# VHH binders against DNA primase DnaG (dnaG), part 2

Target 1, 371 residues: DNA primase DnaG (dnaG), of Nanoarchaeum equitans (q74mb1)
Amino acid sequence: MAKFAPVQYKYIIKAEFEIDGIVDREDIIGAIFGQTEGLLGMELDLRELQKQGKLGRIEVEYKRVGNKTIGTITIPTSLKAVETSLIAAAIETVDRVGPAKARFRVKEIVDVRSSKREYIRNRAKELFVQLLSKTAPDIEELRRELEEAYYSKQLIEYGEEKLPAGPLVEKSDEIILVEGRADVVNLVKHGILNVLGMNGINIPKSVVELSKRKKVTLFIDGDRGGELVLRNLLAAGADIDYVAVAPPGREVEELTNKEILKALKSKIPLEQYIKNLRISINNDENKEKYKELLSKVFDTKKAIVFDEQFNIIDEKPLEEIDKLPSAYGIAIDKILDNETYAKIKGKYQLILALDSNVNAQERVITLKDIQ

## First folded at step 1 (VHH)

Design F09 (framework vhh_8fcz_2)
Fold by ESMFold2-Fast, scan of step 1:
Structure F09 (fold): chain B 371 residues (1-371), chain A 122 residues (1-122)
Amino acid sequence: as target 1 above (371 residues)
Amino acid sequence: QVQLVESGGGLVQPGGSLRLSCAASGFTFSEYSMNWVRQPPGKGLEWVSGISSDSSYITYADSVEGRFTIIRDNDKKMVYLQMTSLKTEDTAVYYCAAKWPYLSEDSYFDSEGQGTQVTVSS
């Protein structure tokens, strides 16, 4: 069923009057309707506008001073400024009320929405001061939460998957691609309006299609999880031009303006980033040990934990992975997924897996990384 | 329907000054906050400065603080960016953008056309 919104009055006409006679409210209102009838055409007839709800009830406040009636009238209107001004001018033409001589003069036309915006401004300041009356540690966290909530409203939804994006993602020839919504909020907060976020590990079709039409910089966290995101993007057919990396141990969602600009200024071509990754892995003196451990766990459906010297400490079937002790590292005979990662998170410095679908805090080495 | 037309860009030497102008039409200018954003060659858009509808609240990016001044004239429906002590890093296309404050409907309007080019070189 259709919902009926209440009529929103946009303007209030305020006029003063002086009448050389003893009259009451009904006489005054009758004169206004009667003497303005037909002056502005049928569409702006005051009686019809009131019947349609476009003109509110005329309020009259008056006092009698000797043989005169003096006071004010207030007329709310939902009409545009031009129509409201015409009605106000028509009211000034009222020159009698019954047999008595009258003068009407418009004092002001009030924009109702202007007063509401002023109230919101003042009330928001009051509420902000009240929030600041809480403890100092809570104030800084609350400030960040309020900024995040405010800037999240500036985000648009991009594509069929309704991805979080800055307002200029469609207009800009260059896109900054990030992993999640919190990253988008932080970049928009710092004036990067051509940012697009991804939801989860699966690469959205909209991202792949957009990447073919735009120059794309992938902006990833300073941990190893960013390498997985890049790999998945490339496997999905995304056209990535540059890679920017947050400082070590820092997440894009937490970066300051200076850290964001430094990372983006230091972006490198995709091919150079991949070359640097391959050099790092190939120069790792432990590459043969990683290969050995992954070979030992392959097709066993087990997980093996090892110390800093790569000596096996313990092993368990994958179904008992949560029973393994904390150690330097773990090798698992499966693709590292969110369910498995939840069971081992924070227990190891190094994770060896067949592949990975997780943005892990730990260093993750897969079969693809060691050839 | 919102139209924003930027002007005032050009070639200037390091340490020089420029004043950018933005002419607004198609909306109630005095109800919107106004912003300047820029896009350096080969980089993304970066926010430069913002001014509230009544000029009571003004903010700047760290990189331009103390060098740039944002001003608005509600009667003329204009916003300006006075730039001083220009650096080569300030080279960019500059755009102005309007933002609706304090309502549930948040809208951000792009500039009309290609903005105004500022080139700082010796």
Scores: ipSAE 0.000, ipTM 0.095, lowest interface PAE 22.5, mean pLDDT 79

Design F10 (framework vhh_8fcz_2)
Fold by ESMFold2-Fast, scan of step 1:
Structure F10 (fold): chain B 371 residues (1-371), chain A 120 residues (1-120)
Amino acid sequence: as target 1 above (371 residues)
Amino acid sequence: QVQLVESGGGLVQPGGSLRLSCAASGFTFGSYAMNWVRQPPGKGLEWVSGISSSGGETTYADSVEGRFTIIRDNDKKMVYLQMTSLKTEDTAVYYCATIDFRYGTEYDYEGQGTQVTVSS
């Protein structure tokens, strides 16, 4: 039966053996097949794997020393790493070749493709340097992709959490803090080497620690996700000095050189950014609905939960706030404190309260914000 | 091999002016953004100014905006920092920096930097 394409081996198992007797190559190979038969089930039977072309020819090199036969076996396999390791372990259980006692020990498992991956890595670098020496019209997308791959190699890992960072994050007195790795790559390729990424919404301890020692500019996306990142940083105790914001609807990871420089040039002190958020809330089209909901809970000692259309779903006394279902939002007739927040954290996207003593992850609107 | 050679530093009185130069070699200069960074005595590295690959966009640290101007000449493979109204706080070793995977995390960026001292 002809095969459509030759199988490529992925790994080579190399094992050493010592046999207490005079045996030939065929005896050794026969013992390997025979002694391992049934140990790993039908799918990993060595004889069947060889018939399927998944296991290569077993090569045996041996020498006789007195009444002993010692040498090595080499077995190519196209199987995955786990399956190859199971076969290697099974070979070590071969304890006899014919009437002679035997021992087999795996010396190494070689990944055949490692040298090819290294060649690709090195050759891609050369080709990229050649491409940078010649600008070709109409292939700007390819150039951008190669540049992004090239600049990603300048990233270091920062702190215990192995956070993505530019090479100057520790040496610089000022850092640019961004949400993710793609943001770091984009800033590094545009010459910003003092950038640190957080790998998403969770606030790493290394970020909080570093923020107390450095002047920090938080560079956020032009959407509501950026505001959430800021709130989470403040709740975690991070010391943020400035905020820079990408254009509306744009993410830091996709910004052009011009957009990055404009945003960073337009960075504002944290206090000013918070004041601007309050002004924005006053111009929110839902402001009257926030007022109505807060008015309904005011002086009732209750909490009410509502959907995205601001329809009331359920209400309960504040003592039973933990019994309310998850919904779009909740309005409470009290100041949002740490104890109350612990009971409702993660259940709502919007919290309406009389006041707040907590930097919540959710959007919090108070009476002061709507007056 | 990337090489950046800074020059133009020296001793100046407060309110004086200096022009720093950076000569680049070993990479495609016109394809990379360039930055000036400085290290004041006893302090860490601080970013001063940046310029896009084309020279069409510039940005500055708040402490130097209105006093410093960054310029590049892609034909000559040079980047410059024109400093005016110098203050004692501007005293530092100045380095030019670019993005390149061959760049280490070394402080001098394969250059020695150029010393600027503002004192009477």
Scores: ipSAE 0.000, ipTM 0.152, lowest interface PAE 22.0, mean pLDDT 78

Design F11 (framework vhh_8fcz_2)
Fold by ESMFold2-Fast, scan of step 1:
Structure F11 (fold): chain B 371 residues (1-371), chain A 118 residues (1-118)
Amino acid sequence: as target 1 above (371 residues)
Amino acid sequence: QVQLVESGGGLVQPGGSLRLSCAASGFTFSKYWMNWVRQPPGKGLEWVSGISGSGDYTTYADSVEGRFTIIRDNDKKMVYLQMTSLKTEDTAVYYCARKIFGSPYQLEGQGTQVTVSS
């Protein structure tokens, strides 16, 4: 036999009592049985219901406070709501325990099934999350595999190296160049049909030749690997016009339609991208200069613009930020938001701000970045 | 440390068959799509075939479809390429490659040379 609860109770009656005397558990239970006898008829006699297993053991918790006994009783029942309520009301009529005056008051009647349903709901959610944790990566990978298999049938082979490409790569005047086949599949899936992929780190000759005849946008991941791909393309003699970058920590092959379109709309000329890389490489050398400039604007309600040597060339209140000249960089005494960014977009290579709520085309350095 | 070791290449006459093998180590093999890519003499990398982590889904370049079959054994951490009806144009160094998201196909091993000639 397994150790189970012997009876599934439906309700638990909880009542408080105050007795004007020193009594113990057996006195209290005896009073409850004795004083309720016959009140509800023989079918609802508490002693008989307990013998039948329809009423559980009466649990009593009490403390003595002076010459008084104060506590709670707990009574499990397998009876219906109506019968349980009648029993609860009958218990409230108990007015003595032995010679002592007593008062009983029902605090609550707990529906045990409601508590079990709540447990089932919560536990089912937990088990479902555990099942997803084991299979969700496999299911997500399978979904990606199915999508890749389907959209790969829409690809063509380009050049002697048989590179993966969208069907419009030959006919379009503009080409989106990506690192690998999975990137091509994702872009074709989202309607970008003038995409060409490279099947590895080695730069194909067909890519170099095509780049001299087409307007080329290199679309790279938001990680360090994308910079390596660009360097290898330039070393191979490829003629790249623009660079588009996936959001930080995101890869081209996993981007949504909205992310793809935003990245392509935010493409920057190759020369500007190289300047931004140069700024990034020098970050460790310029950290103190960034910190100094941010310190100078902090709590001033101003923006300052500076040259490539970090010399301040102009300053204005934030309200007049759009009147500042184009320069190497700008430091602002606020969080970079969409409204402020719209006023300075395209005017600077470097933006220093207290924090940022926008995904800017320019390099943005915040207080968190200089810690 | 990720390692991929290709084997099974050699000299074969046109119309012949070869089976290439790739032994993988250093990563959770069953979680990754595996690919075969080749590099003909004097040319760039050409993608040949791919197989899902589970092995349930396969895809092929048009140039090899119907002639090559890619299979995997996740228990042994192996990928195979069964090549039939070989043509002189199939002459290349063959690499197995793991495509990970956001990265180009990276060649971890030295490859295996397939030469199709009379």
Scores: ipSAE 0.000, ipTM 0.103, lowest interface PAE 21.8, mean pLDDT 79

Design F12 (framework vhh_8fcz_2)
Fold by ESMFold2-Fast, scan of step 1:
Structure F12 (fold): chain B 371 residues (1-371), chain A 123 residues (1-123)
Amino acid sequence: as target 1 above (371 residues)
Amino acid sequence: QVQLVESGGGLVQPGGSLRLSCAASGFPFSSYAMNWVRQPPGKGLEWVSGITWSGGSTTYADSVEGRFTIIRDNDKKMVYLQMTSLKTEDTAVYYCAAEGYYLGTVFNEYPYEGQGTQVTVSS
């Protein structure tokens, strides 16, 4: 014989009521079912939902105060948040119980799972602290989640832009500059407390000003996008001393302690990084093809899409860039900005532009890169 | 005044064991990652091991992984390096260092703090 699981309720609707008359539980429940009938359509009829077990038994707690009945109703539901909210709102439309005038007001909708999640969160933190004073079992994923939540609280806000930073960014003579908040959290988690984050490719003034007073190591996710961050920092007048690069295919925000320390130990002077980058591009067999395509779009106010052999497939004015087909690559006669990137993101493997101020997922090559 | 005082070094035969200790004072110890760095005779500084501020994660140089264990006690403001299966190549002056306060993020560019403790593996 099969065993049947009990109905799992997700939310509890709690509403208060005031009725200008002497009524009992059955009168109140009858009014709720009767006056909400048809308001939300057949799929959300309260009587049918209760028959299906999706709406729990309505509990009514009340007292009589003179000629009034005042109390609360509690309604468990296994429905999603949207449907539960619609039912709660429908209950507020109940304006009579029999001959008596009534008003219903939703006090709260309790997420039953939220209370259990809060218990798990708090209890897991307590157990984690206990385990840190003893041998740690094989629960590495949970450990990482709890540590991440804890370390985010160690961050400070730096400058007028309230940038995410480690607590030693002001005291240290050296800073590690990273792209985003998640990078800062990961470095702080691994004991790098002199880290400063910035918002994407838009270079904050506080970063430029701080870079003139400190020794700066720019720590980037590798080739993709990081080169653009460096170019924009230099264009904004930032004084970058060293560059550290995450392992290929890895982001700073996901690096282990060993990977962080290895990357930072392997940091190179800015001049050497730029030289190595230029050597890599100069040794690229396709360098002349990049030059040819950029030359073809230069001063045309157009964009050109091309295949893997660098043959032109289509071209359109920049105003119609979003109408160009997906292809291997695109060359544009403008500086790649956020507005333009939004129109072409994910459609190409390679973007050729006059310059760029976007941290793109695709490989971006500019006129400055090809000399 | 910030101080890091290393101890526990000595003369040991190959295959032996030693435990190094580092006593920290003058800074919020529990907020800093701690590292062990060594300088062999006639060579530069080599990073040996690191431990996060909480003690929840450790990392080791490839040359010592499986042989050395780094441990910290935040209540006592101590960091330790348990060394086993010692080799002649482990002969060096050992220093402890706070990440992000003294060394920044590059060990080779900053002076070590304290006098260090000499480990000699011979015969």
Scores: ipSAE 0.000, ipTM 0.121, lowest interface PAE 21.4, mean pLDDT 77

Design F13 (framework vhh_8fcz_2)
Fold by ESMFold2-Fast, scan of step 1:
Structure F13 (fold): chain B 371 residues (1-371), chain A 120 residues (1-120)
Amino acid sequence: as target 1 above (371 residues)
Amino acid sequence: QVQLVESGGGLVQPGGSLRLSCAASGFTFSNYDMNWVRQPPGKGLEWVSGISGGGSYTTYADSVEGRFTIIRDNDKKMVYLQMTSLKTEDTAVYYCAKLSHYWTDEFDYEGQGTQVTVSS
């Protein structure tokens, strides 16, 4: 583009021309001034407007093609839209340049301030987000409300619990299982229509039943809370085939299309996911404390309960395990089976055992996990 | 720059069929969900159908479910809308669109649209 108009100009008239002759820039400009003289009255005479600084320098770019001159003119103006449009129309009446026949056609009238207003709009949004760094959750909440209003029209209710679901949940052989309604909305928005939400951490009967008939991918957040959802599903008897995990620190409900597709494409078999969790436990900063507690309970036929600092609170023989108080955790000198789990379920956040035959809701660490 | 070029519209009698086409350019087509939206005369935009980037998942507005089918050909960078059992209420300008922002219901309308008129 030629040299940009100064800040005082409001509009730029762009017109194309075709002249049936060999003419120069000065001839073209002269014809524009001469042939528009008097057409719009003395107040809008182009020559006078240029002298007053209301009309900028006329830029002319042209090519000579045989005996013709073809090109564009660019005219900046500080006049209002109405006056600018009248001048543009007057320029189209120029039908001669010197001895040659000519035709001018206005291509567009550019609002010079449009780009500056767009910059201000975009920059103001960026600065507003920065200023609201502490209120970014309010913006996320507004996003969820807007998406809920629009994409919830595509959702169906599934099962007796009326769970939020995409329209293809029954027809698809594979189901993407997510924690909540906002996750369902985000996936449906991005074309994932075989998605089913659990509407919280309680595992619905419809989810367990469907999981036995379908190939299920559990899609969880990139934080450690997602492990609880998996444990609850397995404890309820759900048949999970794959696990997909959002990027670290990201929630499924906020993922972009690319992030969703990458996570789903990177899904791993359930067995591999559990194996990876066991490897992660071996790098836990509390690994030595787990070893110490398991070592202390080993071959004693007792259970030991401990606080968040791993201090022993109480201990009893395994046959009296149900008499132990609730605490942060418990270490037991046996394989965690369904009978034992029934006696301690919901009383502890962490269970340390020799091995496990149970899909517990609590974090369970075994001797195999800490080797 | 993103470009979407719609075609295939026309005049059709109630109960008839039409196939709309959209040619996309200027972006990695297979990475984006594609949608069809329509604007009936004198009314606002209405979302019609969507298809995932890989083509495995589709969704439809209740008003067109069972009558319309969305498909895509990623090698040709094309998305199509097969319309059957057309009703007078389907009269609209149809636009091929991708989402402009992930947290809004706004679409990029880079195309001119294609007019569908269902009339006896």
Scores: ipSAE 0.000, ipTM 0.087, lowest interface PAE 24.5, mean pLDDT 78

Design L01 (framework vhh_lunsekimig_d3)
Fold by ESMFold2-Fast, scan of step 1:
Structure L01 (fold): chain B 371 residues (1-371), chain A 120 residues (1-120)
Amino acid sequence: as target 1 above (371 residues)
Amino acid sequence: EVQLVESGGGVVQPGGSLRLSCAASGFTFSSYDLYWYRQAAGIERELIASITSGGSTNYVDSVKGRFTISRDNSENTMYLQMNSLRAEDTGLYYCAADLYYSDWLEFDYWGQGTLVTVSS
């Protein structure tokens, strides 16, 4: 035997009445059922709807004033808005109670669900403000943990790689692409629901595929790591439309709502971002020296070490890169990878390479930066 | 319940200094990001400085190096130290708190503003 769910009322009809006679509750209810019988067809008969639980018990409150009976009736209903409105209109047609003349007028139809949602919204705001005023330092860390857990629940997993994403990634025509999960959580917390995060090692195939069919804004930290992420995305064939940059010294995961909105409103087309980056490099007084050194090392399979005046000190085959002395800078005829970087980390202030897939502490300039 | 009250505005000569204060009540001050906005005559209100709950600060370029935002969580007060004031810094300065909870539960609170006039 299955258990039955209780019938949930969706609307409450409230009507007022004036009856020119002395009547009681049973007379009034009888008149409502009797005079509306057949008016709305067999499927909307009030007595049958009440038997089915679709119409609640009719509540009647009245007072006798001289030879008149005046009051209100309340009728709960689980029917749709159209059917509820038809029933309310039918009740207004009741023009007698027994031998007495009567007038019924619908005062309002209350949407129970709408009023509950409005109450929850308003009451939650009140309670939240009260909690903020009373939260002790002892429980402030717990509050923060609960808020973060709540926002993390809004995330979905996107694609085969199960990337962290906001719930509107598939439905939105525009995607905000960020580096990591913490960035996704912060953006979702601030109402940006079309955000997608990615892994920092390899560019996921799902990101490349999605970028070809969506308008993508890459939202990066205002540091060298963000530039590397962009380079890796472009190398993987991703179609990036705009770039948004966090304020200097700020990470996306720690931005306030106002900072996020300002950065996104200030997004620039990819082409303009690359042009601005090239202009910055082109304004470097040493650009011609970088170009000269990269040209000298290109296709030689060697590394060249140079001083602060860009004079070549030493050179060796790439296989012997670890045998080169420490100096101001090094130019290498290869893509700067983690293996090569491990061998030269901390030995130079400037690294010139054909390309880079490493987040280096040193200044790294590639062929793409100087053309 | 939540209140932000600015003070410290006044008239000062170019090159002078002023310190604005924002006294907050009705929320857990240390947990939220706080902002200073400025509105000059005929210009839309602009964000000039921010400080996160963790103490990270940010400034618009026009005030960077001249203004310093700070907070004292023990006193529930945020400050804006304004040095090397210019005529262009004249305006109403507003304290704001962004009590963001969700997309439907965002609470932006503003102070009433304090007037700063830089004139000779």
Scores: ipSAE 0.000, ipTM 0.166, lowest interface PAE 19.8, mean pLDDT 80

Design L02 (framework vhh_lunsekimig_d3)
Fold by ESMFold2-Fast, scan of step 1:
Structure L02 (fold): chain B 371 residues (1-371), chain A 119 residues (1-119)
Amino acid sequence: as target 1 above (371 residues)
Amino acid sequence: EVQLVESGGGVVQPGGSLRLSCAASGFTFSDYALYWYRQAAGIERELIASIYSGGSTNYVDSVKGRFTISRDNSENTMYLQMNSLRAEDTGLYYCARGYEWLFSPYDYWGQGTLVTVSS
């Protein structure tokens, strides 16, 4: 009757034997038990260990060659390495099987767990490669989602519009203003805790209010949209002190710590940014087209509307400027003031004027910008 | 190249006062936010006072009203006036420079000056 829990064997002793006589399995096993009895003390007696299930069944494979019996024995054991080695050595002392002379020699002791660990190691590598090869983009997306979820928990909601923000926006004297939530997450991830994000194209009232109390650095992408964001902020009445720009073609949401710190360290005053923008206009490939349109409208007391190829679509006296159709751009023979801007706001992407005293959302180019 | 050197530490009785100085060289002092950190035995460094390039200051609650941080851009020196000192103020005081947009400084630290408040 089985009284014992299933045993997990840790080692297998394999020994070769040569016996000068014709013997059976039972003779060989009997000799092993009999001649090792008492050699290792009571605790390592092979008969008792087998009775306790710590020593497994002794398997014997043999062949008879003339008057000799030659073969191997296999002995599983759940004992420690030291005890197993002692038993293996004791088996080598067996010098008789019945009346026949015998010699036993241990060939190897197999660590059963080592073989299993090697299988696990190899199989784990195979499964890992299979996991990576099935849907690499999905795995990268999952990793990104887990990181974003973690850093999103560190964000706070700022103002009535519940804008994404770092935890120190209220405590810091300076804030870093960015376009979206993903930009906030990336900056917070890199230790910039005084960051505030804007959601969408409308400038939140909380942003305008905070900008009047804090020193504001606007941190924009290295693409074409950054100038429009700045103009929208200025038109909404925000007080912007500095502008920081990501490297060309790079977005704030993807910048490394080194790139963030370099951009913020290289921030420039708002007035210097506007001045540099005007220098860029004078190197614009369309500079001659701007000159041509401003020259055509100058001293006419009219406004001229033009398409993306700078072809004139329509013209009207300035007092009828509101009757002109929406188009790519408009050139006006006056200083762009609040009254005139109110009549054309949102209708054009580009405004050419003699001068400007308005912080417009559109790209505005004046005579002072062109040499 | 860049150096921050703290001085003014010493041994004082509870209720006493000390003025710490941080002398800077090797960079444009006026462009940086400056910080005082404190490290007590068995405790990680904590930010106790900040002063930004524009002059705004911030303090940890435990020192607010007792400590005053100030800077002299013409002398390239930052100060920490410590009044009503307590046993809990004992520690190694470090000055550091950093960026205003990064609340904790990261780019340079001084060697520290020891303040011991004991009776």
Scores: ipSAE 0.000, ipTM 0.159, lowest interface PAE 18.7, mean pLDDT 80

Design L03 (framework vhh_lunsekimig_d3)
Fold by ESMFold2-Fast, scan of step 1:
Structure L03 (fold): chain B 371 residues (1-371), chain A 120 residues (1-120)
Amino acid sequence: as target 1 above (371 residues)
Amino acid sequence: EVQLVESGGGVVQPGGSLRLSCAASGSTFSIYALYWYRQAAGIERELIASISSGGNTNYVDSVKGRFTISRDNSENTMYLQMNSLRAEDTGLYYCAKEGFYTLPEYFDYWGQGTLVTVSS
């Protein structure tokens, strides 16, 4: 005859029974076939499935206790999980064996391939530990790469800019906004599925749009980079509700589950974060020098340029601001607007102004910040 | 794994009262029938009271009208209020959760037992 591959069963149904009478194996099997006949339609008839080799031989183990028969049945199946579950449920409807009352309850459905997958998992872990023992310096980098490869498959692309996002960004009423892809991967890895990444300093249009519809928590490291991201978001018109800050010396992309939950639980309203930031600037060692320079330009309609020691090196009317040399910093007697910023962009490390309406890359300190 | 812990036992004078508690750790009782069994010296363990998942109660004749079984699914706790206690009520009291088998010797979740002594 033709050479066929052996039937491989995918699942084993194990069910318990209690029968209020003295019965044997053939009585029990007969009741299972007879009472399930027609319940699931012709396609899932147990006799037909067994004839086709899709359902294996029903094994029965029992003992008699007084006038009761109790035990287990075992049914192998090559069917899919859904069909196997339907058959298991149908078996639970068997309420008689001959004249005796009976109860059947599925105890478990065993995935017969789970033992091979478990061996692979355990053996892979052993081999991984052996590899780490040989190359200990690479432990964290290798762990990060494996986790990124695995959890990146759970990410979706959001918006026209194809931003990295967790699968619940659109469905959730709140989102966690982070700077980059690695941050998104780390949060998704820890079960935070409503996370959206921005790919750094440039604020995508999709982020601004989504921020108008959702409650947004910005999750940052709290360093200058995080402050710059917040500043750029606000300048782009994003609606930020809360700010969460990673622990000191930690980046969002490397946080543990406990660190993430602690940071998110400790989130503060945007207004409070800005107020705290201003208080920090007020404690800056150079605060009095900022005040002095802003006081010198106030109501003069001029700009002054100063060196790293805060010594004034040049001064011109605001109309001639583009004629001032590059230096450490500039103080201007006006609100920093896009027109003025275009004339001084990239020329200074520090800008002191009465106020600011621009998305600047430089550190900008306003009169409001030093009060 | 489910652990059942009985408490509230002690020594009491005839005519006195005790309330036994049975608390589950790692499991909820809301879907199961719950039982109190008593084992006196030299006597096999006997069913004293039962309460179904729907709140229906049953009692053995010797305690009917004196004992009240109740449950609090929010606290995963079952109670046995014992009033008008008699010397015959002395024994170890066990709580049990319904398993698949209706035969007591096959119950999977017996507590450790709590001693009730009724003495003059």
Scores: ipSAE 0.000, ipTM 0.239, lowest interface PAE 15.1, mean pLDDT 79

